# VH-VL binders against q10491r548to677, part 22

Target 1, 130 residues: q10491r548to677
Amino acid sequence: KVFKLGILIQNEKVRKDRLLSNREVGVILTSSQLMFFKNVYWISGLLDQLEDFKRSHSFSPCYFSPHLTSLSADYIIPLSDLVAYGDGSRIENELYSFSVKQKNQRTHVFSVTNVDELNDWLVKINFVST
Below, E stands for the ipSAE of ESMFold2; O stands for the ipSAE of OpenDDE; V2 stands for 0.75 times the mean of E and O plus 0.25 times the DockQ between their complexes.

## First folded at step 9 (VH-VL; framework fv_narsoplimab)

Design i1 (at its last look DockQ between E and O 0.80; V2 from the best seeds 0.82)
Fold by ESMFold2, look of step 9:
Structure i1 (fold): chain C 130 residues (1-130), chain A 123 residues (1-123), chain B 106 residues (1-106)
Amino acid sequence: as target 1 above (130 residues)
Amino acid sequence: QVTLKESGPVLVKPTETLTLTCTVSGFSLSNARMGVSWIRQPPGKALEWLAYIFSNDEKSYRTSLKSRLTISKDTSKNQVVLTMTNMDPVDTATYYCARTLDYDDYSDYFDYWGQGTLVTVSS
Amino acid sequence: QPVLTQPPSLSVSPGQTASITCSGEELGDKYAYWYQQKPGQSPVLVMYQDSKRPSGIPERFSGSNSGNTATLTISGTQAMDEADYYCQAWDSWTYVFGGGTKLTVL
């Protein structure tokens, strides 16, 4: 039920409609929601040990562990009517940003350092949210 | 007329689970860019935000308490529910629910508050 | 969790100006919000987005935010303004309150 596990850079919208690169966040994409974790260090260690996890364009669910989806997230974004989008262009510091949004709701912006990773997030989020 | 009302007051024993219900009126829990937060205040202490739930079911939890908190809503009943597990005497406080507004996508604030409910944790 | 620092107390005479400060790193980029709480009552929003007054809040309340410090200013302070005042900001999906300032009017 885990489709992707990774680390994103959270870009926070601030006053005067500007974006800041705040911090790295851990993220788990499940069948129903994105789960976010402010403490990335244990997720970094998990990623290193789970090297055989597929980050390709496979849409078959890859179950990393039955209990990963029971972890206590700091923030949760449901996938119902969620759209992920970006144009693959780089921004400051050679980062590639994408947004997730539900209709008429707030927009969340994230960045990655690799365009292939950007596209993999976009494809997998949009696949699961359909 | 926007109103929020917390259930209670309630007495719980240490280790028990607290369940609080916030009943809202004058707005819909489905209204875009609106949500409800839970905020507590121990006697003589400062306000402490706990969690919120938005109309689209986005949720946020105070990091230090996230393993103990669950927030949910039932839009048809105009209710938001907070569950807090493993209660301890330090959790004794007045608990408020408050409407949370998302203004221009980049800041949130609490424009209407309930009257508060006292939660006492004792043996 | 981010920290917002307020002075614990402030005393002013009636008719004078009270200035309550709130300092934190997040205030450099983000809006401040202010709440008034009288004894035994729920908080009431008195200032939003640094300097905007909600309907029903007297014009003697004003606010500003520069650098990492937000300030709530009450000009012509009245006895009814005696209360606890909390600043609030937000950072990365969380909301943070200051420790509160007890305003005494004597």
Scores: ipSAE 0.784, ipTM 0.900, lowest interface PAE 0.7, mean pLDDT 86
Fold by OpenDDE, look of step 9:
Structure i1 (fold): chain C 130 residues (1-130), chain A 123 residues (1-123), chain B 106 residues (1-106)
Amino acid sequence: as target 1 above (130 residues)
Amino acid sequence: QVTLKESGPVLVKPTETLTLTCTVSGFSLSNARMGVSWIRQPPGKALEWLAYIFSNDEKSYRTSLKSRLTISKDTSKNQVVLTMTNMDPVDTATYYCARTLDYDDYSDYFDYWGQGTLVTVSS
Amino acid sequence: QPVLTQPPSLSVSPGQTASITCSGEELGDKYAYWYQQKPGQSPVLVMYQDSKRPSGIPERFSGSNSGNTATLTISGTQAMDEADYYCQAWDSWTYVFGGGTKLTVL
């Protein structure tokens, strides 16, 4: 099951532990993992399908084409012991950032352009991870 | 002492699937912020990173090959497995596994390498 | 997609200083790592985080990173330093290697 589709801005560490906003990445949150795609157009296409489906089948599960199982993610983070949190900080004073972290693992930082999207990601990631 | 050793077929036919195993010692695949990468090197050519898996089962794939690659681990066996489908002669290379570090101090590198195994794709 | 560019070859006489460069946009902000590969052998990490030497690496090896260029410097080059050298960086969940530099000690 897919819980959320979207595009996030990846924030990567640079020298001296500084974070910089990099590229947009497509993201799929499933019941078991976060899937990331460098090609955001894939996610855009899926989002379009989702919108179309909502228009026609508002109370039915959305089926994507191609099947989501056939998608090859560039990067995958399992959800076990995963937490997502925001500390109110902003990247480059324009993006709303949140962190994804597992115990004793690297903290991944992503950003979005609005607070509503931020909260939605936080709620859904943490919901699925628990 | 950290060691990695690649094992698997040395000859694969075109269109077949390659399965390589990396057996590690000197560290646990459950160790925080440690993982294993697969890197290949065609004869006389440069190194090419393929995929990695970390202790938390975080995975990454080379974009151009992600549809053909699957990486997994068995912590109890200290093994990391790479599968690569639809092999082609162009995939002929020495395949290495290497310990991959991911520390807070931005340590994203390969500090220990296996000896590598030459995989030849030929009919 | 990101590319690290190295000179394909470099020749130095014993005792001279060898400087191997690695250029790429990612190196403006990210660390460079260097590997030495001798013929028929596996790569060996010789420099991490631009300028840090792993244990066992001689002090004649040093590294720096300025602008978009990382440099591996071998002072007092010895015959045993003859090898291929690869730079490496991290980018968007992937590792990128340079094309390698063949260092010949004449």
Scores: ipSAE 0.871, ipTM 0.939, lowest interface PAE 0.4, mean pLDDT 92
ESMFold2 (binder alone), look of step 9: mean pLDDT 89; pTM 0.918

Design i2 (at its last look DockQ between E and O 0.79; V2 from the best seeds 0.81)
Fold by ESMFold2, look of step 9:
Structure i2 (fold): chain C 130 residues (1-130), chain A 123 residues (1-123), chain B 106 residues (1-106)
Amino acid sequence: as target 1 above (130 residues)
Amino acid sequence: QVTLKESGPVLVKPTETLTLTCTVSGFSLSNARMGVSWIRQPPGKALEWLAYIFSNDEKSYRTSLKSRLTISKDTSKNQVVLTMTNMDPVDTATYYCARILDYDDYSPYFDYWGQGTLVTVSS
Amino acid sequence: QPVLTQPPSLSVSPGQTASITCSGEELGDKYAYWYQQKPGQSPVLVMYQDSKRPSGIPERFSGSNSGNTATLTISGTQAMDEADYYCQAWDSWTYVFGGGTKLTVL
């Protein structure tokens, strides 16, 4: 089951403990995992097909889930005990950042271009992770 | 004392699936901020990173090989397992496992390496 | 595709200073790490976070990272330092190694 897909900007720490916008990554939120893809060009058609899903405020997965969840991800973050949080503040290039974290583990930081998309990611990640 | 030891077949045939096991001691696979990586080295060639797994089951795969690789762990057995499908003679290499330290959210790095195991894929 | 470029080889006389470079766009913002590999042996970490020396690594090993280039420096080079040296960076969840530098002491 797929609860959301899209493109995020991955932000990484640099040697001066600052965030650096790295690159766009494709992201699929499933019932158990965040799946990340370094090649983002394949998702444009999928985003078009997902337009009705995004407008519905639905937390239900789309019917194309079995095909998408069989893709080979570059990176996988399990949802068990994962918390997503942000503050709506902007960073370099007027992006809105949020973090995902498990207790005592690495914090991952991502950015989006508008606050509504930020809040949608936060709500959906936290909903599925519980 | 931290140790890692690779085990698996030394000779495989083309198209077979390789399964390698890394047995660890001196630390727990559940320790926060720790993980295990697989790296290989073809004879006379450079190191090539393959995949890693963190204690919380976060996983990463080398993009060019991700469809052939699966990494998993069994904390109760102190084991990390790498599976690589459809082996080919170009995959002949020494395969290492190494411990990852993820100290402060900067780049994690390899502090201890196993002795390596040579896997030969028959031509 | 991330690339870390090292010279393939370097020769120094005993007692000379060896400087092994590693260049890549990632090194402008990320830490460099260095591994020594002697023939028939596993790699050993000799430098982390650009310039920090692990316990047991001689003080003649030092490191720096300026611009897009990291440098591993061995002062007073000894015959036992003859090895392959690999730089490494981590970029967006993935590791990348340099091609390695064979250091010869003769």
Scores: ipSAE 0.790, ipTM 0.904, lowest interface PAE 0.6, mean pLDDT 87
Fold by OpenDDE, look of step 10:
Structure i2 (fold): chain C 130 residues (1-130), chain A 123 residues (1-123), chain B 106 residues (1-106)
Amino acid sequence: as target 1 above (130 residues)
Amino acid sequence: QVTLKESGPVLVKPTETLTLTCTVSGFSLSNARMGVSWIRQPPGKALEWLAYIFSNDEKSYRTSLKSRLTISKDTSKNQVVLTMTNMDPVDTATYYCARILDYDDYSPYFDYWGQGTLVTVSS
Amino acid sequence: QPVLTQPPSLSVSPGQTASITCSGEELGDKYAYWYQQKPGQSPVLVMYQDSKRPSGIPERFSGSNSGNTATLTISGTQAMDEADYYCQAWDSWTYVFGGGTKLTVL
């Protein structure tokens, strides 16, 4: 089951403990993992399908083409012991950042362009991870 | 003492699937901030990173090969497995597994390497 | 995707200083790592985070990073230092290696 599709801006920790806004990545949140795609067009296409579905259907499951199982993620983060949280920080005064953290693992930082998306990611990631 | 050892077939036919196993000792695959990566090196050529897996099962693949690669681990056996489908002669290379350290939450690196195993793809 | 560029080869006489460069846009922000690979052997980490030496690596090995270029410096080069040297960086959940530099000690 897919809980959310979207595009995030990946932030990387660099020298001197500085965060650098790097690139857009496509993201699929499933019941078991976060899947990331460097090719954001795949996700864009799925998002379009989702929008079309929402316009025509309200309570039935959305079936994507191609099937999500046919997609190969560039990298994957399992949801076990995963927490997503925002720290109220803004990158370049235009991006809203949040962190994804697993116990004793590295912190992943992502950004979005609006606060609604931020909150939606936080809620859904934490919901699925619990 | 940290050691990594690659095992698997040394000869693979084109279109077949390669399965390599990295058996580790001296550390646990359950250790936080540690992982295992696969890197290959065609004869006389440069190192090429393929994939990695961390203790939390976080995974990453080389984009150009992600459709052909699968990485997994068995912590109880101290083994990391890499599968690569649809092998081609161009995939002939020495395949290494290496330990990843990521203690500082910056960029991880490879501190220990296996001896490598030469995999030849030929009909 | 990022590319790291190294000179394909470098020759030095024993006792001279060898400087191996690694250039890439990402190196302005990312750490460089260096690996030594002798013929028929696996790579060995010789420098991490630009300038840190792992245990067992001789002090004649040093590293620096300025701008978009990382440099591995071997002072008082010895015959045993003859090897291929690879720089490496981490970027967006991937690892990138340079093309390698063959260091020949004449």
Scores: ipSAE 0.883, ipTM 0.943, lowest interface PAE 0.4, mean pLDDT 93
ESMFold2 (binder alone), look of step 9: mean pLDDT 90; pTM 0.930
OpenDDE, look of step 9: ipSAE 0.877; ipTM 0.940
ESMFold2, look of step 10: ipSAE 0.757; ipTM 0.886
ESMFold2 (binder alone), look of step 10: mean pLDDT 90; pTM 0.931

Design i3 (at its last fold request DockQ between E and O 0.88; V2 from the best seeds 0.86)
Fold by OpenDDE, fold request of step 11:
Structure i3 (fold): chain C 130 residues (1-130), chain A 123 residues (1-123), chain B 106 residues (1-106)
Amino acid sequence: as target 1 above (130 residues)
Amino acid sequence: QVTLKESGPVLVKPTETLTLTCTVSGFSLSNARMGVSWIRQPPGKALEWLAYIFSNDEKSYRTSLKSRLTISKDTSKNQVVLTMTNMDPVDTATYYCARELDYDDYSPYFDYWGQGTLVTVSS
Amino acid sequence: QPVLTQPPSLSVSPGQTASITCSGEELGDKYAYWYQQKPGQSPVLVMYQDSKRPSGIPERFSGSNSGNTATLTISGTQAMDEADYYCQAWDSWTYVFGGGTKLTVL
């Protein structure tokens, strides 16, 4: 099951522990993992389909074309023991950042353009993560 | 002592699937903040990263090859497996597995390498 | 698709200083790593995070990063230093290697 589709700004830790925005990535949150795609147009297309579906249907499942399983993710983060959190910080004074990490593992930092999207990612990631 | 050793076929036919195994010792594949990458090197050419799998089962693939690549691990066997479909003569290369360290977030590097295995794709 | 550019070859006489450059826009902010590869052998890490030497690497090896260029410097170059040298960086969840520099010690 897909819980959320969206586009995130990937942040990178660089010298002197600075965080910089580098690229947009498409993201699919499923019940088992976060899948990331460097080709954001794939996700954009799916988002459009989702919006169309929302306008036409109310209670049936949304089926995407192409099938999500046919898309090859560039990188994948499993959800086991995964926690997403925001610290209220802003990247480049315009993006809202949040972190995703597992215990004693690396921290991934992403950003979004608005607070509502931030909260939605946080809620949904933490909801499906175990 | 940390060691990595590649194993698999040395000859693959075009369109066939390559399966390589990296057997590690001296560390656990579940150790935090480290992983294993596959890197290849065509004869006389530069190194090319292919994929990695991290201790938490996080995976990453070279974008241009992601549709052909699958990386997995068996922690109990200390093995990382790379599968590459639809092999072509252009994929002829020495394939290395290497240990990735990332004690500083977003600053990974390879501190130990296997000896590599030459995979020739030919009909 | 960041690219790390290295000179394809460099020749030095024994005892001279060899400077191998690695240029790329990402290197302005990101760390560079260096690997030495001798003929028929696997790469060996010789420098990490621009200027840190792994254990066992001679002090004659040093590294720096300024602007968009990382430099591996070998002072008092010895015959045993003849090898291919590759720079490497991290970019958007992928590794990027330079094209490699063949260092010849005459």
Scores: ipSAE 0.880, ipTM 0.944, lowest interface PAE 0.4, mean pLDDT 93
Fold by ESMFold2, fold request of step 11:
Structure i3 (fold): chain C 130 residues (1-130), chain A 123 residues (1-123), chain B 106 residues (1-106)
Amino acid sequence: as target 1 above (130 residues)
Amino acid sequence: QVTLKESGPVLVKPTETLTLTCTVSGFSLSNARMGVSWIRQPPGKALEWLAYIFSNDEKSYRTSLKSRLTISKDTSKNQVVLTMTNMDPVDTATYYCARELDYDDYSPYFDYWGQGTLVTVSS
Amino acid sequence: QPVLTQPPSLSVSPGQTASITCSGEELGDKYAYWYQQKPGQSPVLVMYQDSKRPSGIPERFSGSNSGNTATLTISGTQAMDEADYYCQAWDSWTYVFGGGTKLTVL
């Protein structure tokens, strides 16, 4: 159901075609949607829970508090015909950017600080959206 | 040519769920880079944006109200629907729907507004 | 939560120039949009992308954005220009309106 969760840096197009590195957002990739959360504390808490669960080496399912189905997203992007791609551009010296786009719609740009995390987002978004 | 029409006046009791319908004409809800927002205005007060839905079903909610709001559309009926739970007298306002234009990835903006519908929540 | 600050009211004499300001940190990088709302009516777009005038809006309406402040300017102000004026910006998927300025033409 949940394919990936994490924190992304949201980038926005502004006057003179500049791209601002705006703010961190929490992100949950589900089977049908990207869900975005402006309160990153909750997502950080979920990530901490996942790391604690991995350390336990349990074969049981990981349960999150709060339950993922109870979360109210601030923004939602459906995955139908969504393509994620990297353009190789750096917004800042240590950031790696990627875009998500549906045909003839707004392009959304995000960045991360780690190339492996970038590639994992690209692979998982494109896998789920097909 | 482009018109948006909100549902008629609604009297609502506290804690009830409000459902508002915006019926559009002169454009399709499937038109790329177009969307519909709901905006409210309490009597004598400022405009407050609530939520939007774009033609591709991208959705945005005002953070302070997101747990109470659901927005959806039915393209075949030319309708956008807003549901707002747990209504309170402070939610008494004129509710507008407005068309968003998102032509160039800059800020979208509202080019056409409905006439609005007054929703009164009894005290 | 971004904030757009407008003066709550402004009065001008007919024929004078009205300048309505809208201040907020987001306006340093982002476009401002302006809406006119006459009593009992829905808002109408009167300026977009800082300084562009929609079709049907008189040439006496102009706009600018410098620093963190956008300005809507009405030259040769007429009685029909009495209205509330709202500035608007967009930040991180959300719309933000200013508190509105009531323009009175006396």
Scores: ipSAE 0.812, ipTM 0.912, lowest interface PAE 0.5, mean pLDDT 88
ESMFold2, look of step 9: ipSAE 0.810; ipTM 0.910
ESMFold2 (binder alone), look of step 9: mean pLDDT 90; pTM 0.919
OpenDDE, look of step 9: ipSAE 0.866; ipTM 0.936
ESMFold2, look of step 10: ipSAE 0.746; ipTM 0.879
ESMFold2 (binder alone), look of step 10: mean pLDDT 90; pTM 0.919
OpenDDE, look of step 10: ipSAE 0.874; ipTM 0.941
ESMFold2, fold request of step 11: ipSAE 0.784, 0.809; ipTM 0.901, 0.912
ESMFold2 (binder alone), fold request of step 11: mean pLDDT 91, 90, 90; pTM 0.925, 0.923, 0.924
OpenDDE, fold request of step 11: ipSAE 0.874, 0.877; ipTM 0.940, 0.941

Design i4 (at its last look DockQ between E and O 0.85; V2 from the best seeds 0.83)
Fold by ESMFold2, look of step 9:
Structure i4 (fold): chain C 130 residues (1-130), chain A 123 residues (1-123), chain B 106 residues (1-106)
Amino acid sequence: as target 1 above (130 residues)
Amino acid sequence: QVTLKESGPVLVKPTETLTLTCTVSGFSLSNARMGVSWIRQPPGKALEWLAWIFSNDEKSYRTSLKSRLTISKDTSKNQVVLTMTNMDPVDTATYYCARTLDYDDYSPYFDYWGQGTLVTVSS
Amino acid sequence: QPVLTQPPSLSVSPGQTASITCSGEELGDKYAYWYQQKPGQSPVLVMYQDSKRPSGIPERFSGSNSGNTATLTISGTQAMDEADYYCQAWDSWTYVFGGGTKLTVL
């Protein structure tokens, strides 16, 4: 089951311990993993289908075209022991950032331009990662 | 002593699926800061990274090949497995597995490499 | 799509300094990594995070990264240093390798 999909700005740790904010990625949150896509065009199409579905049927299962089992992710983060966290305040370039981390693993940082979208990602990732 | 050793078929026909196994020794696949990558090198050409996996099953795939690749591990056997579907003569290369270090959240890097295995794809 | 550009070859005499360059937009902000590969052998990591030398690599190997160009420098070059050298960078969950530089020691 898909719990959320969207586009995030990937922040990358670079030389001198800085975060570079310059790349959009598509993201699908399922019951077991976060799936990431460098080609956001496919995610835009899924977002259009989701918007059409919400206006048609609010409580039925959402079926996507193409079917999610046919999607090849560029990057996969399993949800086991995963936490998402952030302060929810705007920082540089009108971006709101959050981190995604599993215990003793690398930290991934993402940003959005809307605080409501930030909070929705945090709530849904942390809900599903139990 | 850290070692990695590739095993799998040497000759593959076009359209077949390649399965390669990397057997590791001298470190644990359960170590959160250590993963395994697959990297290939066509004869006389540059290195090309394919995929990696870490202890938490976090995975990354080369974008141009992601639909053909699957990486997995069996920690109890100290093995990492790569499958590549729909093999073609252009996939002829030496395939390496390499230990991938991720200590400080910068780029993971390859400190120990296996000896490599030449995979030839021809009709 | 990112590209790391290396000269295809470099020749030096024994005892001279070899400087192998690697250029790309990624290197302005990102670390460079270097691998040595002798004929018929697997690559060996010789430099990481621009200028850090792995244990067992001679002190005559050094590295730098400035102005979108990383440089691997070998002082007092020896015949055993004859090899292909590849630079590498990270680009958003994936890797880019340079085309390699064949170092010849005559």
Scores: ipSAE 0.774, ipTM 0.892, lowest interface PAE 0.8, mean pLDDT 87
Fold by OpenDDE, look of step 9:
Structure i4 (fold): chain C 130 residues (1-130), chain A 123 residues (1-123), chain B 106 residues (1-106)
Amino acid sequence: as target 1 above (130 residues)
Amino acid sequence: QVTLKESGPVLVKPTETLTLTCTVSGFSLSNARMGVSWIRQPPGKALEWLAWIFSNDEKSYRTSLKSRLTISKDTSKNQVVLTMTNMDPVDTATYYCARTLDYDDYSPYFDYWGQGTLVTVSS
Amino acid sequence: QPVLTQPPSLSVSPGQTASITCSGEELGDKYAYWYQQKPGQSPVLVMYQDSKRPSGIPERFSGSNSGNTATLTISGTQAMDEADYYCQAWDSWTYVFGGGTKLTVL
């Protein structure tokens, strides 16, 4: 099951622990993992399909074309012991950032453009990860 | 002493699936700061990173090959497995597995390499 | 996708200093790593985080990174240093290697 589709801005640490906004990435949150895609157009396309479907079939499951199972992620993070949190910090004073971390693992930082999207990611990631 | 050893077929037919196994020793695949990467090198050509798997099953693939690649691990066996589907002669290369270190701030590099195994794709 | 560019080859006489460059946009912000590969052998890490030497790597090896260019420098080059050298960086969950530089010690 897919819980959320969206586009996030990846924030990467660079030399001397400086955090920079990097690129937009497509993200799919499933019941078992976070899937990341360098090609955001794939996700954009899926989002469009989702929107169209919602307009046409409000109470039916959304079926994507191609099937989501056929998608190959560039990067995958399992949800086991994963926590997503925001610390109120902003990247470049423009983006709302949140962190994704597993026990004893590196922290991944992502950003979104609005607080509602931030909260939605946090709620859904943590919900599925529990 | 850290060691990695690649094993698998040395000859694969076109369209077949390659399965390579990396057996590691001297460290645990459950170590939070260690993973394993697969890197290949066509004869006389440059190194090409293929995939990476970390202790938490975090995975990454080369974008151009992600549809053909699957990386997994068996921590209890100290093994990392790479599968690559629809092999083509162009995939002929020496395939290496390498220990991949990760630190809190960086996902850096490959500090130990296997000896590599030459995989030839030919009919 | 990031691209790291290296000179295909470099020749030096014994005792001379060899400087192998690696250029790429990502190197402005990311660390460079270097590997030495001798014929018929696996790559060996010779430099990490631009300028740090792993244990066992001779002091004649040094590294630097300025702008978008990382440089591996071998002072007092010896015959045993003849090899292919690859630079490497990380970007967006992927690793990228340079095209390699064949260092010949004449």
Scores: ipSAE 0.866, ipTM 0.935, lowest interface PAE 0.4, mean pLDDT 92
ESMFold2 (binder alone), look of step 9: mean pLDDT 88; pTM 0.906

